# VH-VL binders against p58978: the designs that were tried, part 32

Target 1, 218 residues: p58978
Amino acid sequence: MTNTEIFNKLTNAIVTQDIAGCAKLTQEALDAGISPLDIITKGLSPGMKIIGDKFEAAEIFLPQIMMSGKAMSSAMEILTPELEKTKVEGEEGTGLAITFVAEGDIHDIGHRLVTTMLGANGFDILDLGVDVLNETVIEEAAKRKGQKIILVGSALMTTSMLGQKDLMDRLREENLRDSVKCMFGGAPVSDKWIDEIGADATAENAAEAAKVALNVMK
Short names: E, the ipSAE of ESMFold2; O, the ipSAE of OpenDDE; V2, 0.75 times the mean of E and O plus 0.25 times the DockQ between their complexes.

## First folded at step 13 (VH-VL; framework fv_retifanlimab)

Design a5 (at its last look DockQ between E and O 0.08; V2 from the best seeds 0.00; counts 0 for: pae E 10.2 > 2, placed apart)
Fold by OpenDDE, look of step 13:
Structure a5 (fold): chain C 218 residues (1-218), chain A 122 residues (1-122), chain B 111 residues (1-111)
Amino acid sequence: as target 1 above (218 residues)
Amino acid sequence: QVQLVQSGAEVKKPGASVKVSCKASGYTFTRYYMNWVRQAPGQGLEWIGMIYPSGGSTWYDQKFKDRVTITVDKSTSTAYMELSSLRSEDTAVYYCARLPYRFGSPYAFDIWGQGTLVTVSS
Amino acid sequence: EIVLTQSPATLSLSPGERATLSCRASQSVDSYGNSYMNWFQQKPGQPPKLLIHDASNRATGVPSRFSGSGSGTDFTLTISSLEPEDFAVYFCQQYSNWPYTFGGGTKVEIK
C-alpha cells in the first residue's frame, strides 16, 4: 500500500466514523514507516476538515462529529508516544505556551500535536484542553501578566475560528494584548485571518507551529 | 436560575415581517445552541432553525430557509428569529429552546422560553 | 425528513392506570448504537418539558414512573401509574437527521 493510499484510508476512516479502523490504520501507517506528523497532517486532519464542512453544510449532525472526534482521539493515543520519541532538547527560558482548542470546538485536531511539539522545543506548557472559553484563556493570561507567554489556539470549524476574533478583541479590551503573543492554527485559519484579527502568527502544521512560536517569542 | 425570556405577542398583516427575541440568563450563552420551534393553535411542534451563538452558524428547515433569519447578540445574550413574508399559516406560538453541545450532555431541548404568540391576520 | 407518527392521538385513562404511548419513525433514528429520540410533555399554556432523552434516559427531575424504550423506528413512552399532573400532551422528537422533527402528539386525558 502506498503512503497516499494509507492517507486516503485514514481520511475515510475519520469521515465514516470508523473508530476501530482509524486506530488500526494508524498503527499500520506507523509500521509502514510513516511519520506520526504525516499521519496526522496528511491523513487524519483532512478527514476532520471534511467532517467540519459537512456539519456546517447541515449534511451531518452532532453525533457524527463527536464520533469522528473519537476516531481522531483513538489515533492520537497511538501517535502521542511516538511523537514524544522525537522530542529535541529545547532552550531554557523559551516561555510558557498556553494551548487550547477554541470555544465550541471539541476536536483536538493538531492541538495535541502542537502541544507536544511546543514542549519538545522548550516551552513550558499549560494545556487548557478543548472547548475552552475565551474568558478562561483571558483569565489565565491575566494571572500570568508579566510572564513570557504565547497563546496557542486551534480551530477546526469556521464557527470556532470566528471565536478567535472575539478572543483577540477581549484581550485588547482587558489590556492584555501587549503582554502576550497570539498564534492560531487550524484548517480554516489563514494568514489573512491572522492579520484581520490582529494575531501574531499562524502555522500550517505542528512542526512549523513550534518553529514559528520560537521565532515569535524571540 | 437558567431561563429564556421571550418578547411579547405580535399581530401582523400578511406580507409583513416579525422579529421575536429570546433573552438567555443563568448560563453561558455561547456554549449552547439556540433553537426556534413553533406551534400552531391546537397543532404539533415544528422546528424552524438553530444557531450556534459562538460564531453564528445557522441551520434551517428548508420550509423556512428563504423567509427566516436567526441571529444573536452575544453582548446581551439574546437570540432573534425574524420571519418575513408572513402568511396566515404562520400564526403560532413561537418558542426558543436551548440545546447543549457537549459530550455527556443530553442532546435535547432542556430549557424553553415561555413562547411568543404571533398572529397573522388581514 | 423523518416523519414521526404518534399513536393513539388521544388516550383516555384514570389516575393510577398505565399509559403506553407509541412513536413510529419513517426511518431508523439509530446510529452508532444510539437512538436519537426524545420525549416531551406539554401542558396547556406552557412550553414543552423534556422527559426522556436518547430513547430511554430520564431527564433531570423526571419521576421514575416515566420510562422510555425502543430502537430503530419504534419507540414507546410509558407512564406506569398516572398521576393527576400527568394528564397532558406528549411529543416525540428525533435528531437523527436534518431537519429535527416532532411527532403529532398524544393527548393523555382523564377518563
Scores: ipSAE 0.021, ipTM 0.584, lowest interface PAE 5.7, mean pLDDT 89
Fold by ESMFold2, look of step 13:
Structure a5 (fold): chain C 218 residues (1-218), chain A 122 residues (1-122), chain B 111 residues (1-111)
Amino acid sequence: as target 1 above (218 residues)
Amino acid sequence: QVQLVQSGAEVKKPGASVKVSCKASGYTFTRYYMNWVRQAPGQGLEWIGMIYPSGGSTWYDQKFKDRVTITVDKSTSTAYMELSSLRSEDTAVYYCARLPYRFGSPYAFDIWGQGTLVTVSS
Amino acid sequence: EIVLTQSPATLSLSPGERATLSCRASQSVDSYGNSYMNWFQQKPGQPPKLLIHDASNRATGVPSRFSGSGSGTDFTLTISSLEPEDFAVYFCQQYSNWPYTFGGGTKVEIK
């Protein structure tokens, strides 16, 4: 079986919400010597892209994207330990990523992947989880003033996205804006929004998020 | 139980300012956006802006940006909207309205204040 | 800015009749399987009252004779059998993009 066939099967397992099959195929891919990063970027993430496009086109609804997310999560439970084994020794100045889903939002699917990819790319991780108050993010950043910090927030809904402006305003008020880099993602987040609120970056997907975060921290 | 109570009607001259208050009760003030919406006599509804009470951040319709200031006092659960350089076309009923941003809550103006009539006349 | 056009401007009906109110958006208000369109009722001298959120979900305490439907750019509020208290102005409202906007209203009046 070729690597391309394995990647196509992984993609199809995501698209068809085959939770157990996705986990099994992920283990098969690892056993075949395919790197965890390649499994994610060439097999699993393309499936999430397809399902996201179908969701945007109203061809599927929230239950189906949630089930595809569970398939992705089952694969990540297998891949995360493997990524941690292959984590590069953090170079001086890589930094701490404080990851969170904005207050009023509980979407876990992309958040977990972004957090894992950041860790796999040498960041220390403080994962605050979902439905995170801006005050909590500010407190954690303030405790660690003097460290190289990137705040990585995501939102699925406009209500949680609007809190991103509040976070930026609060960082300025607390004299923390220059102490941190700020990266936001999620479906409603655009480059124009990032520029408007004065944040540092956004990324299209979780794999790109890690690359963008490394670049921002240089 | 959940209630928004606004300050009383105001009569103002052109060029003056007005500050309308909106006292919230019966819910966690910092868990809902506070919005201001106005309605000129015989006209439709016009969104003015909103405030994120947790941090005090605001967002305004560009039509009002240079003349409006929305603030909150978290200790009294009260929002304020101040509109300056009043003109006769600012004559309207001004409403405060809350907007949920917690998971499981409908994203809609679910509770409105009773309205505050602001009349601008010479 | 997303412009909401309501039709008809006035709907003259008798109690017991079915009312059908339309709202058309200048751009799609859909994202992630959700339609970001709400409906409000307003009687003279009163603030607006939420009827329908997210195109089709009745707000708490709203009678079952009210229903909403539609997606994308085309939305409908239906009152299956008009009651005397239903003669009012109805507004659609979108929250898909800034600024939030309201339709011009449909006045449902007794004929």
Scores: ipSAE 0.006, ipTM 0.523, lowest interface PAE 10.2, mean pLDDT 84
ESMFold2 (binder alone), look of step 13: mean pLDDT 92; pTM 0.934

Design a6 (at its last look DockQ between E and O 0.63; V2 from the best seeds 0.00; counts 0 for: pae E 7.6 > 2)
Fold by ESMFold2, look of step 13:
Structure a6 (fold): chain C 218 residues (1-218), chain A 121 residues (1-121), chain B 111 residues (1-111)
Amino acid sequence: as target 1 above (218 residues)
Amino acid sequence: QVQLVQSGAEVKKPGASVKVSCKASGYTFTRYYMNWVRQAPGQGLEWIGIIYPSGGSTWYDQKFKDRVTITVDKSTSTAYMELSSLRSEDTAVYYCARLPYRGSPYAFDIWGQGTLVTVSS
Amino acid sequence: EIVLTQSPATLSLSPGERATLSCRASQSVDSYGNSYMNWFQQKPGQPPKLLIHDASNRATGVPSRFSGSGSGTDFTLTISSLEPEDFAVYFCQQYSNWPYTFGGGTKVEIK
């Protein structure tokens, strides 16, 4: 079986929510000598991209994305130990992603997918959930000053966006702005908004969010 | 009683500034956004901007960005809107309106009584 | 900026008649199965009063003769049987994107 065939099968397992099959194919790919990073970037992540696109197009609903996320997570349980061997051998870690949905917003539709994709791309995860106070985000960042941190906030409604600006203002007031990278996403968030509040990045969807986060953290 | 009480009517000359106040009572001031909306005589409603009272952060419609400042005083539960470089086109009733950012409805559920600002030479 | 176009500008009707008010958005105001469209009533000398939130939900204390419907770009407010107190101006308002915008209004007046 070629590497391309294995990658296509992994992609399909994500798209069809085949949790157990995804785990088995991941182990088969490792046994075939395929690197953990290639398994993620060439097999698994393309599947999550397809699912994310279908969700944005209203072709599928939250249960299908959640199940695809579970399939991704089951693969990552197998891959994480292998990735950590590489990191210990001299590769600097990608960092801690603190993920949250802004205060006043209870919609977690994209949040869970973004969190899953960040974890799949090698980030350690601290998932704060939904309706998160800016004070909580600031406290968690301050506790870990000196660590490599990206804050990843989501908003579904424009009423939540002013909270993003407030978070950036508070980070500057607390002298934490230079200690963290900040990425915000969600339907109302644009590049213009990111520039306006002085954040680091945004992304169109969950799959892109992981790529953008890696680039921001270098 | 949840209410928003605004300052009284103002008459201004072109080029002047006006500062309208909006006193909130009957609810936790920092748990709602405060918005400002205006209505010229016989015209529709025009949103000006929003403030996040707990942190003081604001966002303004680009039409007003260089002339408007929205502020709050948390100790008195009062919001303010200052509009500078007034023009005759700024003649309107100015409203404050609160907007919940938790729960429902996500809508302007409580409005102030309005403040007429007249700009004439 | 999302432009909201209301039609007709004026409805001249009698008490007891059905009123149908239209609001069309220049782009969809939907996200994740929700429509971010509200309706307000305004009488002379008064601030606007919330009637309908999120396209179809009546605000507390609003009579059942008021109903909202629609999705995407096309929204409707219906008053099933006009009462004397319903003669007013009605505005739609979107909160999908900043700036928040209002329609130009539909005046419902006594024929």
Scores: ipSAE 0.030, ipTM 0.581, lowest interface PAE 7.6, mean pLDDT 84
Fold by OpenDDE, look of step 13:
Formats: C-alpha cells, structure tokens, sequence
Structure a6 (fold): chain C 218 residues (1-218), chain A 121 residues (1-121), chain B 111 residues (1-111)
C-alpha cells in the first residue's frame, strides 16, 4: 500500500470507529516506515476532524465520538513510544502545554483529544484535568515562569467562557500574561471571544488545536 | 433557606438610570452564576446578562451591552443590575436568577421575586 | 441567537387531560450528548419556576406528571394529567449559546 492509501485507511478507521482496525493500521504504517507524526497528522487527525464536523452537523452523536476517541487512543498507545524516540532525536523547544477544563465543566472528551494531539505534536504535557480552578492554572503558570508555556483551556458550556475571561484577567493581574500563551477551545468559543478576552488563539477541533499551538509557540 | 431578595419597584423617566439589587442567602454566593432576566407586561422572558461572582466576569446580550452593567458585592452576597438610558420599552419586571455551574440542575433554579421598573414620561 | 418557537400559543384543556407542549429551536442546543433546554412554569405575579432541566430531568419537587423529552431542535413538555394548579404559562429556555433565549410561551388555560 502507498502511504496515501494507508493514511486514507487510518482516516476511515477513525470515522467508522474501527478501534481494532485503527490499531492494526497504525502498526502497519509504522512497519512501512511512516513516521509517527505523519501517521497522526495525515491519517488519524483528519479522521477526528471529520468526526468533529459530523457531530456539529448532527450526523453523529456522542457515542460515535467516544468510539472514535477510543480508536484514536488505541493508535496513540502504539505511537507514544515511537514519538518519545523521535523527541529524543528531534528538535527541542516546542514547549509545555498546560491543559485543563474550566471550573464547573466536567466534559473531558475534547480535552483529552486536545491533550493527546498536543503531546503527539511534541509538546510536553501537564494535564490538570477537568473542573480546574483558575487559581490552580495560575499557580502552575507561576511556578514555571520563564519557561515556554501555553495554557490550553477547554470549555463546552457557555458559562465556562466566563471562567476563561476571568483567567485572562487574573493572569494579567499576576503579571503572568506575557509569560504564557493562551489558547481556548470549545463549541461556544469563537475568534471574537478570543479577541475580547485577549487570548492568543482558538481552534475548531483537537487536530487544529495542535497545529495552532505550534504556530503560537513559534 | 436559599433565596434571592430583590429591591423594590422603581419609577424612572426616559433617559434615566436604574439600579436593581438582588441579595442572595442560604448558599455560597460565589459558586453560582447570577443572571438577570426581564419580562415586559404580558410578554415573554428576555435574558439580559450573566456574571460570575467569583471573578466578576460578565457577559451581556448585545441588545443591552451598551446600557447595562452587572456587578456584585461579594461581602454582602448582592448582585446588581444597572440599566442606563432608559426607554419606555424597558418597562418590565426584572428578575435575578442563579445558575449552578457544577452538578445538577444546570438551570435557573432560584429566582428573585422580581422588581418592577416603570419608565414613563 | 437561537430562536425558540413554542406551540401552541394557547392550549385550552380540562383537568385530567393530557397536555403536550412543543418547543423548537432554530439550531441544535445539544453538545456532547447534553441538551441544554429547560422548561419553566410561570403563574401570574410570580417568577418562573424551574420544571425540567437538561431536556428531560425534573427539578426537585416537580410532580411526576411533568415530563420533558427531545433533543437537537425539537423538545416537548408533557403533562400527563392536568391538575387545577397546572394552568399557567410554560416557557422553554436554552443555554447552549449566548445569548440565552426563551420561547414565547404556551398558555395552558382551562377549557
């Protein structure tokens, strides 16, 4: 199979929630000499994007998203060791991504996907989990002042956006805003919102989030 | 007992401002969002805006963005809604309503008794 | 904004009858398996009272004769058997996106 064919099959495996197939194809891709990053960016991530789009279009529902997530996870279990090897040989300096879901928000599917994608793209990951206090985020940022850091917050509820705004305000008050990059995502989050609260970026989905984060950190 | 108690009825002239208060009791004030909703006589409900008391962040309906200010006093567990440049169309009963952000229910589960604001020349 | 259309505007029924109220949203109010739709009851001179949250969950103290159903854009409030105290105005409300919006209401009146 050509690399393109392998990528298409990986994409399709995600879209069709073929967990076992996704894992198998991932291994096959590795065996064929395809880099872990290419597997993720050209095969798996496009699939997740399609899943996101379908969900937004109400063509699929939560169970399908979760299953696609599991498919992605199965692939990542295979790829993670390989990625670690690549990191040792690759360019250092992508930075630390501190990922979290805002206080009051316990939705973690998007958060997990984003975290996974960021890790796959070379970020060191500090996952603070869900229902995270802004104070905790600020504390972690403060501890690492001087390091290359991007805060990555996810919100699925509109009310969580208020927390984002508050976080940004607090970062400024604590003189941490200039020491960190800030990216927020989620269904209700828009570019307009990012501009309004003075954050650096947003992304429509997990795959895009990783790409955007890389750009922001350059 | 969990309750929201609002200030009394107001009569204002066009162009004036009104500030309505909502005092919360019986729960942790900073762990709930506070919303303001109004209802014109015989009409439906209209959401005005929301505040996160813990951090003070607000969001307003675009319709009110330039005229409304929502604030809180955490020390007294009181929320305020100030509406300026009042018009006759602003005549309504104004409600405060809390919104839990964690756990069930995700809804306006507690309401104030309402404050009638009458705008007349 | 998400526009909520309730139908019918008025529902005239007798005690003991079944009431079915509809709320249609201009776009989906679902996100990751949750429907951000609530139902309120309002009586004259009183603030709205929460009946149903998240499309299908009865609020505390709400009688079992009240039930909510639906997802996406179509939601229904059902009163299985109307009691005299159930004659009121009912509003649906979404909090999926800002601004939060309410339906125009359905008045359930005694026939």
Amino acid sequence: as target 1 above (218 residues)
Amino acid sequence: QVQLVQSGAEVKKPGASVKVSCKASGYTFTRYYMNWVRQAPGQGLEWIGIIYPSGGSTWYDQKFKDRVTITVDKSTSTAYMELSSLRSEDTAVYYCARLPYRGSPYAFDIWGQGTLVTVSS
Amino acid sequence: EIVLTQSPATLSLSPGERATLSCRASQSVDSYGNSYMNWFQQKPGQPPKLLIHDASNRATGVPSRFSGSGSGTDFTLTISSLEPEDFAVYFCQQYSNWPYTFGGGTKVEIK
Scores: ipSAE 0.616, ipTM 0.820, lowest interface PAE 1.1, mean pLDDT 92
ESMFold2 (binder alone), look of step 13: mean pLDDT 92; pTM 0.942

## First folded at step 14 (VH-VL; framework fv_retifanlimab)

Design b1 (at its last look DockQ between E and O 0.51; V2 from the best seeds 0.00; counts 0 for: pae E 4.8 > 2)
Fold by ESMFold2, look of step 14:
Structure b1 (fold): chain C 218 residues (1-218), chain A 122 residues (1-122), chain B 111 residues (1-111)
Amino acid sequence: as target 1 above (218 residues)
Amino acid sequence: QVQLVQSGAEVKKPGASVKVSCKASGYTFTRYYMNWVRQAPGQGLEWIGIIYPSGGSTWYDQKFKDRVTITVDKSTSTAYMELSSLRSEDTAVYYCARVPYRFGSPYAFDIWGQGTLVTVSS
Amino acid sequence: EIVLTQSPATLSLSPGERATLSCRASQSVDSYGNSYMNWFQQKPGQPPKLLIHDASNRATGVPSRFSGSGSGTDFTLTISSLEPEDFAVYFCQQYSNWPYTFGGGTKVEIK
């Protein structure tokens, strides 16, 4: 089977919520010598984009996204060990990524992918999970003042975004703003919002997020 | 049980300031955004701004930005709205209203204070 | 700023009649499968009371005669059979973008 055919099957497995098939195809792609990064960027991520577009168009609802997310997660369980083989600790001076999903928001489908891609690109990872209080993020950043840190927050719902502004305001209040870089993502986050709250960057997808984070940390 | 109780009516002269309080009870104060909304006599509702009580961050409608300050006191579970440089056009009932922001709860003003009439006249 | 225009300004109806209230937004209030539009009822001397959230979902304790519909820029509140307690002013409200805005209201009054 050609690499293009494998990528198309991976994309379709995400779109049709075929959890077991997605895992099987992922392993087959690895066995065929396709790199973990290519599997993600050319097969899996296009499927999640299609699902996101359908959600935006009101063609599907939250349960279908969650099932596609489970298919993605099953593939990532296979790919994460392979991605860890490519990580080179400290050679790039990349830094620590503190990743989280905002307080009040429990959607973490893209969060796990972003965290994995950051790790694969040389970041040390502190993954705080979902529904994370700003106080927790501030505390972890303060403990590590002087380290090269990027805060990477995500939200699926617009209703969580005042919490992002609050995090930026608190960083300034506690004299930590210049100690960290801040990147926020998620479906409702725009460049205009990033400018409004005084954060450093946003990205459209997980692969872009890793590239943007590397650039911001330079 | 869940209540927002506002301070009493006020009469102010043009150019003065007013500070309206909104005391929350029966729920975890830091788990809800607090909003301020006003309603001039016989007119519709006008949103003023919002505060995130956990950290104190605010966002104001630009028409009020240089005259309004919204704050909280977490120890007393009380939100405040101060409006300065008052004009007769600021005569209105001022409401506080909470909004849930956690997933699974509707993002809507589910509980309102009773309202505080602020009258601006010379 | 998203301007909400409600029509009609006044509905004069009798108990038992169907009320249909319109709210038009100056731009779409939709994102990610959700319409960021709520409806409130207000009686004289009282704060607003939430009726409908996210275009079509009744708030807790709201009678089934109230229903909401619509998407994008056009929204409707329907009261299938008016009760005496339903004669009030009704506001739509969007939370798609800051500043949050309210419509001018539709007064439902007894004919």
Scores: ipSAE 0.213, ipTM 0.671, lowest interface PAE 4.8, mean pLDDT 86
Fold by OpenDDE, look of step 14:
Structure b1 (fold): chain C 218 residues (1-218), chain A 122 residues (1-122), chain B 111 residues (1-111)
Amino acid sequence: as target 1 above (218 residues)
Amino acid sequence: QVQLVQSGAEVKKPGASVKVSCKASGYTFTRYYMNWVRQAPGQGLEWIGIIYPSGGSTWYDQKFKDRVTITVDKSTSTAYMELSSLRSEDTAVYYCARVPYRFGSPYAFDIWGQGTLVTVSS
Amino acid sequence: EIVLTQSPATLSLSPGERATLSCRASQSVDSYGNSYMNWFQQKPGQPPKLLIHDASNRATGVPSRFSGSGSGTDFTLTISSLEPEDFAVYFCQQYSNWPYTFGGGTKVEIK
């Protein structure tokens, strides 16, 4: 199979929620010498985008999204070790991305995608998970003061945005704001919001998030 | 019993300020957002703003942003809404209403205060 | 802001009849498979009472005759058989985006 064919199959595996197939194809892609990054960006991510679009069009519902997410996760389990290997050979200096979903929010699909994309783009990842206390984020940031860090928070509920504001305030109070970059995302998050809370950036999707993060960290 | 108890009715002159209180009881105050909503006589409901009591962060409707301040006193489990530069059109019943902090609970205004009538008249 | 339009403005019915109330949003209030739409009942001199959350979930203590349906931009509150105590004003409310907004309300009155 051509690389293109493999990518198309990966995309389709995500779109059709073929978890087992996705994992298998991922391995095949690796075996074929395709880079983990290409597998993600040219195969898996396009699938997730399609899923997102379909959801917005009310063509699919939450269960399908979740299953696609699982397919993605399955692939990532395979790819993560490979990505780590490539990072050792990669350019130093991208920095550490601390990713999390705000306290009270348990939606992790977007978070996982963003985290994946950040990792794929050379960031070291500290994934704090979902329902994360701002205090936890602050503690992690504090522990790594002096390092090149970007906090990447996701909020999928409007109320969760308030947590972002609080986090920014707390970062300032703890004199950590200048030591970290802050990016927030989620459906309700806008550039206006980012400006209001004094964060550095937002992104519309996981792919963009990675690009924006890279730019912010330069 | 979970309840929100608001302060009494207010009569104010145009240009004045009003501060309405909402005392929460029967639940963990910091585990819910507090919203303020008003309703003019015979009219619909209008959302004013929200506060996260734990951190104190707020967000307001743009319409009120320059005139409203929502605060909390965690020690007394009380939320406040202060509206300045009052106008006749601000005459309304003002409600506080909680929203769960955590997803999974009814993500809605499940508990309301009894309302506070604020009358703005010359 | 998301504008919610409720229809009809007034619904005149008799006890025992079925009531169907509509709420249309100017944009989708869905996210990740959830519809961020609530329904409230309000009686004179009282605060609104939560009936339905997330488009189709009855709040605690709400009778089974109340049901919510819909997604995206179109939502419906149904009262299968009106009881005397159900004659009130009903509001839809979205919490998908700030500012939170309410519909104009539907008054269910006795015919």
Scores: ipSAE 0.459, ipTM 0.751, lowest interface PAE 1.7, mean pLDDT 91
ESMFold2 (binder alone), look of step 14: mean pLDDT 89; pTM 0.890

